# Miniprotein binders against q6w4x9r395to579: the designs that were tried, part 189

Target 1, 185 residues: q6w4x9r395to579
Amino acid sequence: GHCSLEGGSFVTTFDARPYRFHGTCTYILLQSPQLPEDGALMAVYDKSGVSHSETSLVAVVYLSRQDKIVISQDEVVTNNGEAKWLPYKTRNITVFRQTSTHLQMATSFGLELVVQLRPIFQAYVTVGPQFRGQTRGLCGNFNGDTTDDFTTSMGIAEGTASLFVDSWRAGNCPAALERETDPCS

## First folded at step 14 (miniprotein)

Design se64
Fold by OpenDDE base, second read of step 15:
Structure se64 (fold): chain B 185 residues (1-185), chain A 89 residues (1-89)
Amino acid sequence: as target 1 above (185 residues)
Amino acid sequence: DTLRKLARVLYWLAVVLMWEAQRAFEAGNFEEAFRLAEEAGELIEYAIKLAEEAIKEGDTDPETEELLKEAEKLAKEVERFIAKVAEEL
């Protein structure tokens, strides 16, 4: 499964459903029992301009009981807030520079993350087949059905992205604004 | 610029940790909630320090001041939460 966060406010789920939202919060991208130590992948969105519609992805966070990794445009921070030189390696996670503009987080448990740093901060999440039907968050449920991707944290299928996205907030933030738009447009 | 950027990252991490702490609390895992909140507190204090240092070094970007305010607000929230959790221990 491939999930993408592109263009500042566009998301494509594991099931290839595209949608758009504007929010300034941290959201859960991926939760799964397949992630060790209650792991979760999160996306941080912040204001990129003065308008409410000017929001963009600014960081990706992986959090578990054992690991804390924040990938931002300029910094990779782990554990107790220390900026790390790459490559950074834990027991089952490695963060390294893939190219001059791309970072990669590789794992031993079937999660891969590629982050484009420039010119636009974008993220690409890949999960193995073992994750099928066992994912939750903004990246959807990876069950091959696009119609139920907007399932909230409470297990309710929504018809619009706004309530869906808001249900996956990982903080106290304003409500997300929805515009369902093809990320390729 | 570097200090502000790092401070922002730490702020984001603190927010996430507090979210986890809250979830732990709701689940009745008070010890874990406490631990996570304490860690969030440490990070947010460090973020505040970095933001203040940036300002002292001549960072006049309004975003830095805004970050400082947000971080200070979060710090207070963390403290209140820690106190709340402590009552359940």
Scores: ipSAE 0.432, ipTM 0.766, lowest interface PAE 1.2, mean pLDDT 91
Fold by ESMFold2-Fast, scan of step 14:
Order: sequence, then C-alpha cells, then structure tokens
Structure se64 (fold): chain B 185 residues (1-185), chain A 89 residues (1-89)
Amino acid sequence: as target 1 above (185 residues)
Amino acid sequence: DTLRKLARVLYWLAVVLMWEAQRAFEAGNFEEAFRLAEEAGELIEYAIKLAEEAIKEGDTDPETEELLKEAEKLAKEVERFIAKVAEEL
C-alpha cells in the first residue's frame, strides 16, 4: 500500500482516502507491530507561506529503540542526533539520494519512504502486504475500507479529519483545523 | 546556514523524544522516561550551541533567534521533567 503527503497539507491514506488539515505539530504517520523495535514513522508540520495561514510538511522522522532518523526539507539527514552524509547505511535501513530532487529511505522490514525535496517537500510511504490491516496513524488502517480510515489513537472512527489528526499528535500542540480538499472552495 | 538547519532538526527530534518520555512516565516506566528525557536534553543543549554559534557568526535571520528562544524554553521543560521523573525513581 501507498500513502502520500503532498502539496503542503494534503494526505492520501493507504486505502486511498484523501483529506487536508491545518496543523503545527509532529504527527504519527504509521505505527505497526510489523515495525521492529517499536518503530514509528512521524511527520513534522509547520507554518508556511507569507502570512503563515497554511501549514506544510517540513520533516519526516523514523523512531525506533536503535534508530532516530530525521530527514528535513533542508536536506539535513540525522540519526540519533548526528548529521549523516549520504548514502547512509545501518543494518536494516539505507538512506540515499534517488534523484537530484528525491531522497529514499529503504528498509529490510517492508517500509519504504521517498521524499521530494523540490519544488515542495512531499513524502511517499510504501508498505508491503504484511502491513495490511496492521497500521495505525495518519496513513490509516490499511484494511481496504475507507469509511474507518479516520480511526483515532483511541480506536474510534471519526467523521472529520481534524479530530482524527488531533488524536495522532506527538507533541503539545494546538488543535488542527479543517481544510477543503477542493482548492477552489 | 548549515548550523541553523541542523539545530532545527535537533529541536524537532528533542520534541518527539520528550513526547515519548511523557508517555513512558504516564505508563509508569520511569527509567525509560528518564533515559528519553536525558537524550532530549543532550540534543536540545547541542541545538542551543549551534544556534548561538550561527548568531555569533553573523546569522541575523529572525528564524534563528526564534529557534534559539524555542530551544531554550524546551531545555527548561526538559530540566523540570527530569526532576519530576527523579522523584519517582
């Protein structure tokens, strides 16, 4: 399955449910028992644009007991707080430049992350079939049913994106605001 | 330029580790909470040093001074949290 974080604040879940929000926080994108060492993928959002009326993805974080990888819009890559030159390899994770505008994080456990650096920072998450029905976070539950893609951290299916997003905050942050998916609205 | 960008990344990681430390504390895992908070403290102190060095080297971008202020605030929060966790150890 594929999940995307595009156009600053648009998200498409593993079950292909699109939504948009306004929020300045770190959010849990993906938690799963299939990730080793209590691993989790997270997304950092911050204010963007001249008036700061919009928010956008600024970094992606992969956390586990042994690795704490951050990939930022400024092309800074760290692990455990230390800056790394690319290509960077660990036992199970490799971060490398895929193209002049894209970085890739490949893993041995069925998770792949590609980030677009320019012209706008975007992220694409791919998970193998072993993750089906075993994911939680902003990317949804990957069960083939879009009606429960807004399942909160408390296990409740919500009808609105903002309540869903708020439940996945990994920080003491303001509540997220709804945003239209139609750019003309 | 590079100093501020690295400091910002370290700040984001420290925030996440403090969130994890708070979750560990709420679950009664005080040793884990302490270790995560100590790690966050090291990261935030390094971020402060990097931001201060950037300013010293002529970085007049308001974002750099804002980052330094945010990092100093988080450093104090980490210190208070560690003291709180120590009471439970």
Scores: ipSAE 0.767, ipTM 0.896, lowest interface PAE 0.7, mean pLDDT 85

Design se65
Fold by OpenDDE base, second read of step 15:
Order: C-alpha cells, then sequence, then structure tokens
Structure se65 (fold): chain B 185 residues (1-185), chain A 89 residues (1-89)
C-alpha cells in the first residue's frame, strides 16, 4: 500500500483514494498493530500563508515506545534530541539520505517512508501486505475499498474528509477544512 | 483498543514535546519552552481522557491502566515544568 501526502494539502490513501484538507495540527497518518511498540506515523501541518487554505506539511513523526523520529525540512530529530547526522540507525529503523532532495526511513517491520524535502515538503508511505486491513489514520484502512477510507478513530465511516481528518488529530487544533480535489488534477 | 492506542500515541508525543521543551529551557528560550510544555499538557490531558473513556467502555487490559498511570505522572511533570518556566518569563 502506498499513501502520499503531496502539494501541502493533498492525501492519497493506501486504497488510492485522493482527498484534500486544510488543517494546522498533528494527525495520525498510520496506526497499526503491525507497528511494533505501539508505533504510529504522524504528520504535522502548519500554516504556509495568511489564508486558512494555505497549509502545508512541515514534518513527519514516527513515534513508538522505542523510537521517536521527527523528519522536517531542515533536520532530523531523534529521541536523543540532537539533529543526527545521517544515516541514523536504530535496531529496526534506518533514516538515510536517498537523494539530494529525498530522505528515506527504512524499517524491518514493513514500513517505508520517503520524504521529499524540496521544493515541496512531501511524504510517501509504503506498507507491506501484512498491513492490509489493519491500518488506521489519514492513510486509510488499506482494505481495497475506497468507500470506507474515511473511517474515524472511533470506527465510524464518514462521508466527508473534514470529520474524518479531525478524528485523527493529535492535539488541540482547529477543525480541518475540506475540499474534494484530486491531487493529480 | 483504538482508544488505548491513540492515547499511547498522544502520550509519546507529549513526551517528545517535553523533551524539546526541556531543551528550549536549557537554551534559554523560555517562550518556546513554555509553548511546547503547554502543548504537551494538552496532549497528555487528552490521552488521559481517552484512557479513562476506554476503561469506562470496558477496556480491562492492564496496559490501559498502566498508560493512565503513566499519563497522569507525566501530566504532573508537565504542570511542574510549566510553573518553573513561568518564573523565567
Amino acid sequence: as target 1 above (185 residues)
Amino acid sequence: DTLRKLARVLYWLAVVLMWEAYRAFEAGNFEEAFRLAEEAGELIEYAIKLAEEAIKEGDTDPETEELLKEAEKLAKEVERFIAKVAEEL
């Protein structure tokens, strides 16, 4: 499954459902029992302009009981608090520079993350087949059905992205704004 | 299970934010330290609420109780830190 966060406000789920939202919060992208140690992948969005519609992805965060990794445009911060020289390696996670503009987080448990740093901060999440039907968050449930991708944190299928996205907020943030837009359009 | 899992994530996020808050404090950036700590406080309170809700809904997993305990501990830590930082503002 491939989930993408592009263009500052566009998301394509593992089931290839595209949607758009504007929010300035941290959201759960991916939660799954397949992630060790209560692991979760999160996305941090912030204002990129003066308009409420000017929002962008500013960081991706992987959190677990064992690992804490924040990938931003400017630096990679780990649980040790220091900007780490790449490659950074833990027991089951490696963060390294893939290209001049791309970072990659590779794992031993079937999660891959590619982050484009420039010109636009974007993220691409890949999960293995073992994750099928076992994912939650903004990236959807990876069950091959796009119609139920907007399942909230409480397990309720929503018809709109705004309520869906808001349910996955990590923090006290304003409500997200929704606009159905194909990220490829 | 979902509530517990979310609560755990929020807990860890709060931990990370507090870590950054401490760093900011050490660097003399008290405003940033305060901001981060406040955010951590909000997250941890939400985590507590979720854990409590899970228990209320019948979650009998010992891990949930443990999480609640840990979250409450962190909440107290955050509160103390906020008070400390406030003295520097």
Scores: ipSAE 0.029, ipTM 0.372, lowest interface PAE 4.3, mean pLDDT 88
Fold by ESMFold2-Fast, scan of step 14:
Order: structure tokens, then sequence, then C-alpha cells
Structure se65 (fold): chain B 185 residues (1-185), chain A 89 residues (1-89)
């Protein structure tokens, strides 16, 4: 399945449900028992320079007991707080430059991340079939049903994005502003 | 301004580790909470040093001063949290 973070503040879940929010926080994108060592993928949102977007994606974090990888819009890549030159390899994760404008994080456990650096920082998450029905976070539950894609961290299905997004905050931050997908798009 | 960009990344990581530390504390995993907070503290102190060095080397970007203030605030939060965790060890 595929989940995307685009245009500063738009998200499309693994079940293809689009939504939008504005927030300045770190959010859990993906948690799953399929991720090793209590792994989680997270997204950092901050004040935006992107047109028509109050806040935008500025970094992606992969956090586990062994690895704490951050990939930022400024092309800084760290693991465990140390800056790394690309290509950077661990036992299970490789970060490398896919094109002049894209970095890729490839893993041995069925997770792939591609970030677009220019003109706007964007992220694309791909997970293998073993993740079906076993994901939680901003990218949804990957169960083939879009009606429950706004399932909060407490297991409650919400009708709107704002409570859903706020439940996946990984920090003490202001509440996100709800904005559903633009009806003119 | 590589120093400022690295300091910002370290700040974001420290925030995430503190969130993990709070969750460990709430779950009664006090040793894990302590380890996570200690790691966050090391990251945030390094971020402060990098931001200070950037300013010393001529970085006049107001975002650098804002980052320094936020990092100093988080360092105090880490110190208070570690003291709280110590009461449960």
Amino acid sequence: as target 1 above (185 residues)
Amino acid sequence: DTLRKLARVLYWLAVVLMWEAYRAFEAGNFEEAFRLAEEAGELIEYAIKLAEEAIKEGDTDPETEELLKEAEKLAKEVERFIAKVAEEL
C-alpha cells in the first residue's frame, strides 16, 4: 500500500482517503507490529513557506530502539543524532540519493520511504502486503475500508480529520486545524 | 549555516524522545523513561552548542535565535522530567 504527504499539508491514506490539516507538531504516520524493535515512522510539520499552506512537512523520522533516522527538507540526514553522508547503510536500512531531487530509505522489513526535496518537501510511504490491516497512524489502518481511516490512537473512528490528527501527536503542541480536501480539486 | 540545520534536526529528535519518555513513565517503565530522557538531554545540549556556535560564526538569522530559545526551554523540561523520574526509581 501507498500513503502520500504532499503539497505542504495534504495526506492520502493507504486506503486512498484524502484529507488536509494544519499543525506544527510531530505526528505518528505509521505504527505496526510488522516494524522491528518497536519501530514507528513520524512526520514533523512546522510553519510553511509553501503557497496556500499555513504549515508543511519539514522532516520525516524513523524511530526504533536501534535507529533514530531523521531526513529533513534541508537535506540533513542523521541517525542517532549524528550527521550521515549518503549512501548510508545499516543492517536493515539504506538511505541513498535516488535522483537529484529525491532521497530514498529502503528497508529489509517491507517499508520504503521516498522524499522529494525540491520544489516542495513531500513524502511517499510504501508498505508490503504483510502490513494490511496492521497499520495505525496518519496513513490509516490499511484494511480496504476508507470509512474508518480516521481511527484515533484510542481506537475511535472519527468523521472529521481534526480529532484524528490530534490523537496522533508525538509531542506537546497546539491542536491542528481541520481542512478537508479542497472540493474544487 | 549547516550548524543551524543540524541543530534543528537534533531539536526535533529530542522532542520525539521526550514524548517517548513521557509514555514510558505513564506505563511505569521508569528505567526506560530515564534512558530516553538522558538521550534527549544529550541531543538538546548538543543542539544548543551548535546554535550558539552558528551565532558566534555570524549567523544573524532570527530563526537561529528562536531555535536556541526553544532548545533552552526543552533542556529545562528535560531536567525537570529527570528529577521527577528519579522520585520513582
Scores: ipSAE 0.756, ipTM 0.891, lowest interface PAE 0.8, mean pLDDT 85

Design se66
Fold by OpenDDE base, second read of step 15:
Structure se66 (fold): chain B 185 residues (1-185), chain A 89 residues (1-89)
Amino acid sequence: as target 1 above (185 residues)
Amino acid sequence: DTLRKLARVLYWLAVVLMWEAERAFEAGNFEEAFELAEEAGELIEYAIKLAEEAIKEGDTDPETEELLKEAEKLAKEVERFIAKVAEEL
């Protein structure tokens, strides 16, 4: 499964459903029992301009009981807030520079993350087949059905992205705005 | 610029940790909630220091001041939460 966060506010789920939203919060991208130590992948969106529609992805966070990793445009921070030189390696996770503009987080448990740093901060999440039907968050449920990708944290299938996205907030933030638009358009 | 950027990253991480702490608290995992909140507190204090240092070094970007305000607000929330959790331990 491939999930992408592109163009500042566009998301394509593991099931290839595209949608758009504007929010200034941290959101759960991926939760799964397949992630060790209650692991979760999160996306941080912040203001990129003056209007409410000017929001963009600014960081990706992987959080578990064992690991805390924040990938931003300029810094990779782990644990107690220490900025790390790459490559950074834990027991199951390695963060390294893939190219001059791309970072990669590789794991031993079937999660891969590629982050484009420039010119636009974008993220690409890949999960193995073992994750099928066992994912939750903004990246969807990876079950091959696009119609139920907007399942909230409470297990309710929504028809629009707004309530869906808001249900996956990881903090006290304002409500997200939505425009269901193809990120490739 | 570098200090502000790092401070912002730490702020984001602190927010996430507090979210986890709150979830732990709701689940009755008070020890875990406390630990997470303590860590969030450390990070946010560090973020504040970095932001303040940036300002002292001549960072005049309004964003830095805004970050500082947000971080200070979060720090207070963390403190209140820690106190709340401590009552359950």
Scores: ipSAE 0.403, ipTM 0.754, lowest interface PAE 1.2, mean pLDDT 91
Fold by ESMFold2-Fast, scan of step 14:
Order: C-alpha cells, then structure tokens, then sequence
Structure se66 (fold): chain B 185 residues (1-185), chain A 89 residues (1-89)
C-alpha cells in the first residue's frame, strides 16, 4: 500500500482516500504493531512561506526505541540528534539519495519512505502486505475500505478530516482547520 | 544557515519526545517518562546553543530569533516536567 503527502497539505491514504487539512504541528502518520521497537512515522507541518494561512510538510520523523531519524526539507538528516552524511546505514534502515531531488529510507521490516526535496517537499510511504488492516494514523487503516479512513486515535470513525487530523497530533499545537478538496479541481 | 537548520530539526525532535514523555507519564511509566524528557532536554539545550551561535555568526533571519525563543520556552517546560516526574520516582 501507498500513502502520499503532496502539494503542501494534501494526503492520500493507503486506501486511496484523498483529503486536505490546515495545521501547524507534528502528526502521527503511521503506527503499527508491524513496526519494530514501538516504531512510528510522523510528519511535521509548518506555515507556508507565501501564506500564513497555509501549511506545508517540512520534515518526516521515524521514531523507535533504537532510532530517531529526521529528514527535513533542508536536506538535514539526523539520527538520535546527530547529523548524518548519506548514505547512512543501520542494521535495519538505510537512508540514501535515490535521485538528485529524492531521498529514500529503506527498511528490513516492510516500510519504505521516499521524500522529494525539490521543487516542493513531499513524502511517499510504501508498506508491505503484512501491514494490511494493521495501520493507524494520517495514512489510514489500510483495510481496503475508505469509509473508515478518518479513524481517530481514540478509535472513532469521523466524517470530517479536522477531528481526525487533530486526534493524531504529536505535540501541544493549535487545532487544524479542515480544507475540502473540490472534486472538479 | 546550517546551524539554524540543524537547530530547527533538533527542536522538532525534542517536541516529539516531550509528547511521548507526557504519554508515558499519564500511563504510569515514570522511568520511561524521565528518560524521554532527559533526552529532550539535551536536544533542546543543543538547539539553543546552535541558534545562539548562528546569531553570533551573523544570522539575521527573524525565524532564528523565533526558534531561540521557542527553544528556551521548551527548555523550561522540560525542566518543570522532569521535576514533576521525579516526585513519582
């Protein structure tokens, strides 16, 4: 399954449900018992440079008991608070430059992250079939049904993105504002 | 410029670790809460040092001063949280 964070504030879940939000916070993108050492993938959103009313993805964080990897739009890559040169390799994770504009984090446990650095910072998450029905967070639950993709951290299926997104905050931040995608545009 | 960019990354990681520390505290996992908060404290102290050095070396970007202010606020929050956790250990 594939989840994407594109165009600053658009998200497409593993079950292909698109939505948009406005929020300045770190959000849990993916949690799963399939991730080792209580692993989680998180996305950091900050205000857009051209408009304070819009937000954009600025960093992706992979957090576990062993690794605390941050990949930023400024091409800063850290693990456990230390800057790393690429390619960077641990036992289970390799971060490397895939193309002149893309970095990849490959893992041994069925998770792959690709970030586009230019012209706009974007992230693409791929998970193996073992994750099916076992994910939670902004990327949805990967159960083949889009109607419950807005399941909050409390296990409640919401009809709107705003309450869903706010439930996945990993910080003491302002509430997100919902943005609806026009089906014709 | 590099100093500010690294300081910002460390700030984001410290915020996440404090969020995890608060969740551990609420769950009664005081040892884990303490360890996470101590790590967040070390990261935020380093972020402050990097932001201060950036300003000293001529960084006039207002975002650098805002980052320093945010980091100093988080450092005080970490100190208060660690004191609170210590009462339960």
Amino acid sequence: as target 1 above (185 residues)
Amino acid sequence: DTLRKLARVLYWLAVVLMWEAERAFEAGNFEEAFELAEEAGELIEYAIKLAEEAIKEGDTDPETEELLKEAEKLAKEVERFIAKVAEEL
Scores: ipSAE 0.773, ipTM 0.896, lowest interface PAE 0.8, mean pLDDT 85

Design se67
Fold by OpenDDE base, second read of step 15:
Structure se67 (fold): chain B 185 residues (1-185), chain A 89 residues (1-89)
Amino acid sequence: as target 1 above (185 residues)
Amino acid sequence: DTLRKLARVLYWLAVVLMWEAERAFEAGNFEDAFDLAEEAGELIEYAIKLAEEAIKEGDTDPETEELLKEAEKLAKEVERFIAKVAEEL
């Protein structure tokens, strides 16, 4: 499964459903029992301008009981708040520079993350087949059905992105604005 | 610029940790909630220090001041939460 966060506010789920939202919060991208130590992948969106529609992805966070990794445009910060030189390695996770503009987080448990740093901060999440039907968050449920991708944290399938996205907030944040638009348009 | 950027990253991490702490609390995992909140507190305090240092060194970007305000607000929330959790230990 491939999930993408592109263009500042566009998401394509594992099931290839595209949608758009504007929010200034941290959201759960991926949660799954297949992630060790209660792991979760999160996306941080912040203001990129003066209007409510001017929001963009600014960081990706992987959080588990053992690991805390924040990938931002300029810094990779880990457990104790230290900025790390790459490559950074833990027991199951390696963060390294893939290219001059791309970072990669590789794992031993079937999660891969590629982050484009420039010119636009974008993220690409790949999960193995073992994750099929066992994912939740903004990247959807990876079950091959796009119609139920907007399943909230409470297990309710929504028809629009707003309530869906808001249900996956990881903090006290304003409500998200939605616009269902093809990110490739 | 570098100090502000790092401070912002730490702020984001602290927010996430507090979210986890709250979830732990709701689940009755008070020890975990406490530990997570303490860690969030450390990070947010460090973020505040970095932001203040940036300002001291001449960072006049309004975003730095805003970050400082947000971080200070979060720090207070963390403190209140820690106190709440401590009552359950």
Scores: ipSAE 0.369, ipTM 0.734, lowest interface PAE 1.3, mean pLDDT 91
Fold by ESMFold2-Fast, scan of step 14:
Structure se67 (fold): chain B 185 residues (1-185), chain A 89 residues (1-89)
Amino acid sequence: as target 1 above (185 residues)
Amino acid sequence: DTLRKLARVLYWLAVVLMWEAERAFEAGNFEDAFDLAEEAGELIEYAIKLAEEAIKEGDTDPETEELLKEAEKLAKEVERFIAKVAEEL
């Protein structure tokens, strides 16, 4: 399955449901019992320079008990708070430059992340079939049914993207909906 | 330039670790809460030093000054949280 974060503010879930939001927070993209050592993938959104997008993706974070990897739009890659030169390899994770404009994080556990650095920072998440029906977060539940893709962190299926997105905040920040009163700021 | 960019990344990681520390505290996992907050504190201290060094080296970007202010605020929040967790250990 494939999930994408594109155009500054657009998300397409593993079940191919598209939606859009604006917010300045870190959000949980993917949690799953299939990720080792309590792993989770997260996305950082902040105020944007992207046309027609008040906020945009600025970094992706992979957290587990062993690894705390951040990949930023400024091509900074850290693990456990230390800057790393590419290619960077741990026992289960390799981060490397795939093309002049793309970085890739490959794992041994069925998760792949590709980030586009230019012209707009974007992220593409690929998960193996073992993740089917086993995911939660902004990328959806990967169960083949788009009608319940807005399942909140409390397990409630919502009809609107804003309530869904706000439930996946991983930070002490304002609700995304409250930030939408000035789209030109 | 590189100093500010690294400081910003460390700030984002510290924010996430504090979020996890708060979740651990609410779940009664006080040792995990303490460890996560300690790590966040180390990250935020380093971010502050990097931002201060960037300013010393001539970084006049207002985003760097705002980052330093945000990092100093988070450092105080970390200290308060660690004191709170210590009462439960």
Scores: ipSAE 0.780, ipTM 0.903, lowest interface PAE 0.7, mean pLDDT 85

Design se68
Fold by ESMFold2-Fast, scan of step 14:
Structure se68 (fold): chain B 185 residues (1-185), chain A 89 residues (1-89)
Amino acid sequence: as target 1 above (185 residues)
Amino acid sequence: DTLRKLARVLYWLAVVLMWEAERAFEAGNFEEAFRYAEEAGELIEYAIKLAEEAIKEGDTDPETEELLKEAEKLAKEVERFIAKVAEEL
C-alpha cells in the first residue's frame, strides 16, 4: 500500500481516500505492530506558505527505541539528534539520495519513505502486504475499505477529516481545521 | 543558516519526545517517561546552543529568535516534567 502527503496539506490514505486539513502540529502518520521496537512514522506540519494551503509538511520523523530519524524540508537529516551525511545506514534503515530532488529511507521491515525536497516538500509512504489491516494514523487502516479510513486514535470512525486528524496529534497543539478544496487561482 | 536549520530539527524532535514522555507518564510507565524527557532535555539544550551561536555569528532572522524563545520555554517544561517524574520513581 501507498500513502502520499502532497501539495502542502493533501493526504491520500493506503486505501486511496483523499483529504485535506489545516494544522500546525506533529501527527502520527503510521503506527503498526509490524514496526519494530514501538516504531512510528510521524509528519510535522507548520505554517510555511509553500502552497495554497495555510499549513504544509515541513519534516518527517521515524521514531523507535533505537532510531529517531528526522528528515526536513531544509535537507537536514538527523538520527538521535545528530546530523548525518548521506548515505546513512543503521542495522535496519538506510537513508540516501535517490535523485537530486528526492531522498529515500529504506527499511528491512517493509516500510519505505520517499521525500521530494523540491519544488515542494512532499512524502510518499509504501508498506508491504504484511501491514494490511494493521496500520493506524493519518495514512488510514489499510483494510481495503475507505469508509473507515478516518478511524481515530480512540477507535471511532469519523465522517470528517478534522476530528480524525486531531486524534492523531503527537504534540500539545491547537485543533486542526478542515480545509476546503481551493480552485487555485 | 545551517545552525538554525539543525536547531529547528532538534526542537521538533524534542517536542515529539516530550509528547511521548507525557503519554508514558499518564499510562504509569514512569521509567519510559523519564528516558524520553531526559533525551528531550539534551536535544533542547543543544538546540538552544545552536540558536545562540547562530545569533552570535550574525543571524538576524526573526525565526531564529522565535526558535530560541520556544526552545528556552520547552527546556523549562522539560525540567519541571523530569522533577515530576522523579517523584514517581
Scores: ipSAE 0.780, ipTM 0.900, lowest interface PAE 0.7, mean pLDDT 85
Fold by OpenDDE base, second read of step 15:
Structure se68 (fold): chain B 185 residues (1-185), chain A 89 residues (1-89)
Amino acid sequence: as target 1 above (185 residues)
Amino acid sequence: DTLRKLARVLYWLAVVLMWEAERAFEAGNFEEAFRYAEEAGELIEYAIKLAEEAIKEGDTDPETEELLKEAEKLAKEVERFIAKVAEEL
């Protein structure tokens, strides 16, 4: 399964459903029992301009009982809050520079993350087949059905992206705004 | 610029940790809640320090001041939360 966060406000789920939202919060991208130690992948969105519609992805966070990794445009911060030189290695996670503009987080448990740092901060999440039907969050449920991707944290299927996205907030934040997906943006 | 950026990253992480702390608390996992909150507290204090240092070094970007305010607000919230959790331990 491939989930993408592109263009500052565009998301494509594991089931290839595209949608758009504007929010200034941290959201759960991926939660699954397949992630060790209650692991979760999260996305941090912040204001990129004056307008409420000017929001963008600014960081990706992997959080578990054992690991805390924040990938931002300029820094990789780990458990102790220190910026690390790459490559950074834990027991089952490695963060390294893939190219001059791309970082990669590789894991032993079937999660891969590629982050484009420039010119636009974007993220690409890949999960193995063992994750099928066992994922939750903004990346959807990876069950091959796009119609139920907007399942909330409470297990309710929503028809709008805004309510879906809001249900996956990791913090006290304003409500997300739904916008039409423009593939040409 | 570098100090502000790092401070912001730490702030984001602290927010996430507090979210985990709150979830743990709601689940009755008070020890875990406390742990997450303590970690959040450490990070947010470090973020504040970095932001203040940036200002001291001549960072005049309004975003730095805003970050400092937000971080200080979060720090207070963390402290209150820790106190609440401590009552349940």
Scores: ipSAE 0.376, ipTM 0.738, lowest interface PAE 1.3, mean pLDDT 91

Design se69
Fold by ESMFold2-Fast, scan of step 14:
Structure se69 (fold): chain B 185 residues (1-185), chain A 89 residues (1-89)
Amino acid sequence: as target 1 above (185 residues)
Amino acid sequence: DTLRKLARVLYWLAVVLMWEAERAFEAGNFEEAFREAEEAGELIEYAIKLAEEAIKEGDTDPETEELLKEAEKLAKEVERFIAKVAEEL
């Protein structure tokens, strides 16, 4: 399955449900018992430079007990807080430059990440079939059913993207409480 | 700009580690919470040093000053959290 983070603030889940959100913090993109060492993939969003006050992806983080990899829009790659030259290889993970504008993180456990650095930072997540029905986070549950694509961190299927996205916040968010304007006001 | 870019990445990693530390604490895994918070503290202190060095070397970007303030705030939060975890060890 494929999940994409594109156009600054658009996400397409593993079950192919598209949505958009506005947020400026770190979110859990993918958690699964199929990831080794309590691994998780996370996405960092920040305000974009455009006049419409839209947010955009600025970094992707892969966290496990052994590896803490950050790949940023500024082409900084770190593991466990140390800057790394590419290609960078660990026992189960290799980060390398795929093209002049793309970096790839390949793993031995069925997860692949490709990031586009220019003209806009974007991420593409690929998972093997062993992940089917065993994922959670912004990329959805990968169960082949779109009716529960917005399942929150508490296991509740929501009808709106905003409640779904808010439930997957990780870390301190400066704008955690966002007041919705009543469309009927 | 390399120093500022690295400092920002370290800040993001420290934020995530603190989130994991808080969850470990809530689950009663106090040694895990302490270890994760200590690592976050080391990262945030390094981020502060990098941001300060960037400013010293002529970085005039307002985002660098903002990063330094955010990192200093997080460093204090880490110290408070570690003190809280130590009470349970």
Scores: ipSAE 0.766, ipTM 0.896, lowest interface PAE 0.7, mean pLDDT 84
Fold by OpenDDE base, second read of step 15:
Structure se69 (fold): chain B 185 residues (1-185), chain A 89 residues (1-89)
Amino acid sequence: as target 1 above (185 residues)
Amino acid sequence: DTLRKLARVLYWLAVVLMWEAERAFEAGNFEEAFREAEEAGELIEYAIKLAEEAIKEGDTDPETEELLKEAEKLAKEVERFIAKVAEEL
C-alpha cells in the first residue's frame, strides 16, 4: 500500500483515494497493530500563509513507546529534541539520506517512509501486505475499497473528508477545512 | 528561521505527547500518562528556549512571538496535567 501527502494539502490513501484538506494540527496517518510498541505515523500540518487555506505539511512523526522520530525539512529530531546526524539507527528503524532532497525511513516491520524535503515538503508511506485491512488514519484502511477510506477513529464511515480528518487529530486543534479534490494537482 | 521551525516542530510534538498522555490517563495508565506528560514538558520547554533564542538573534517574525505564546500556554497545561496525574499515582 502506498499513501502520499503531496502539494501541501493533498492526501492519497493506501486504496488510492485522493482528497484534500486544510488543517493546522498533527494527524494520525497510520496506526496499526502491525506497528510495534503501539507505533503510529503522524503528519504535522501548519500555516504556510495568511489564509486558513494556506496550510502545508511541515513534519512527519513516528511515535512509539520506544522510538520518537521527527522528520522536518531541515532536521531529524529524536530523543527530546536532539538533532541527529544521518544515518540514524535504532533497533528496527533507520533514517538516512536517500538523495540530496529525499530522506528515507526504513524499518524492519514493513513500514517505509520517503520524505521529499524540497522544493515542497512531501511524504510517501509504503506498507507491506501484512498491513492490509489493518491500518487506520488519514492513509485509510488499506482494504481495496475506496468507499470506506473515510472511516473515523470511532469506526464510523464518513462521506466527506472534514469529519474524517478531524477524527484523527492528535491534539487540540482547530477543525479542518475540506476542499474539492483535484487529482491533477 | 531555523530555530523557529525547530521550535514549532517540538511544539507540535509536545501536543502529540500530551494527547497520548491524556489518553493514557483516561485508560487508567497513570504511569504512562505521567511519563509522556513529563516528556511533553521537556519538549515544550526546549521549544520555548529556541523561540526565545530566535528572538534574541533578531527574528522579528510575528509567528515566532505567537509560537512562544502558544508554547508557554501549553507548558502551563502540561504542568497542570502532571500535577493531576501525580495525584493518581
Scores: ipSAE 0.314, ipTM 0.688, lowest interface PAE 1.4, mean pLDDT 90

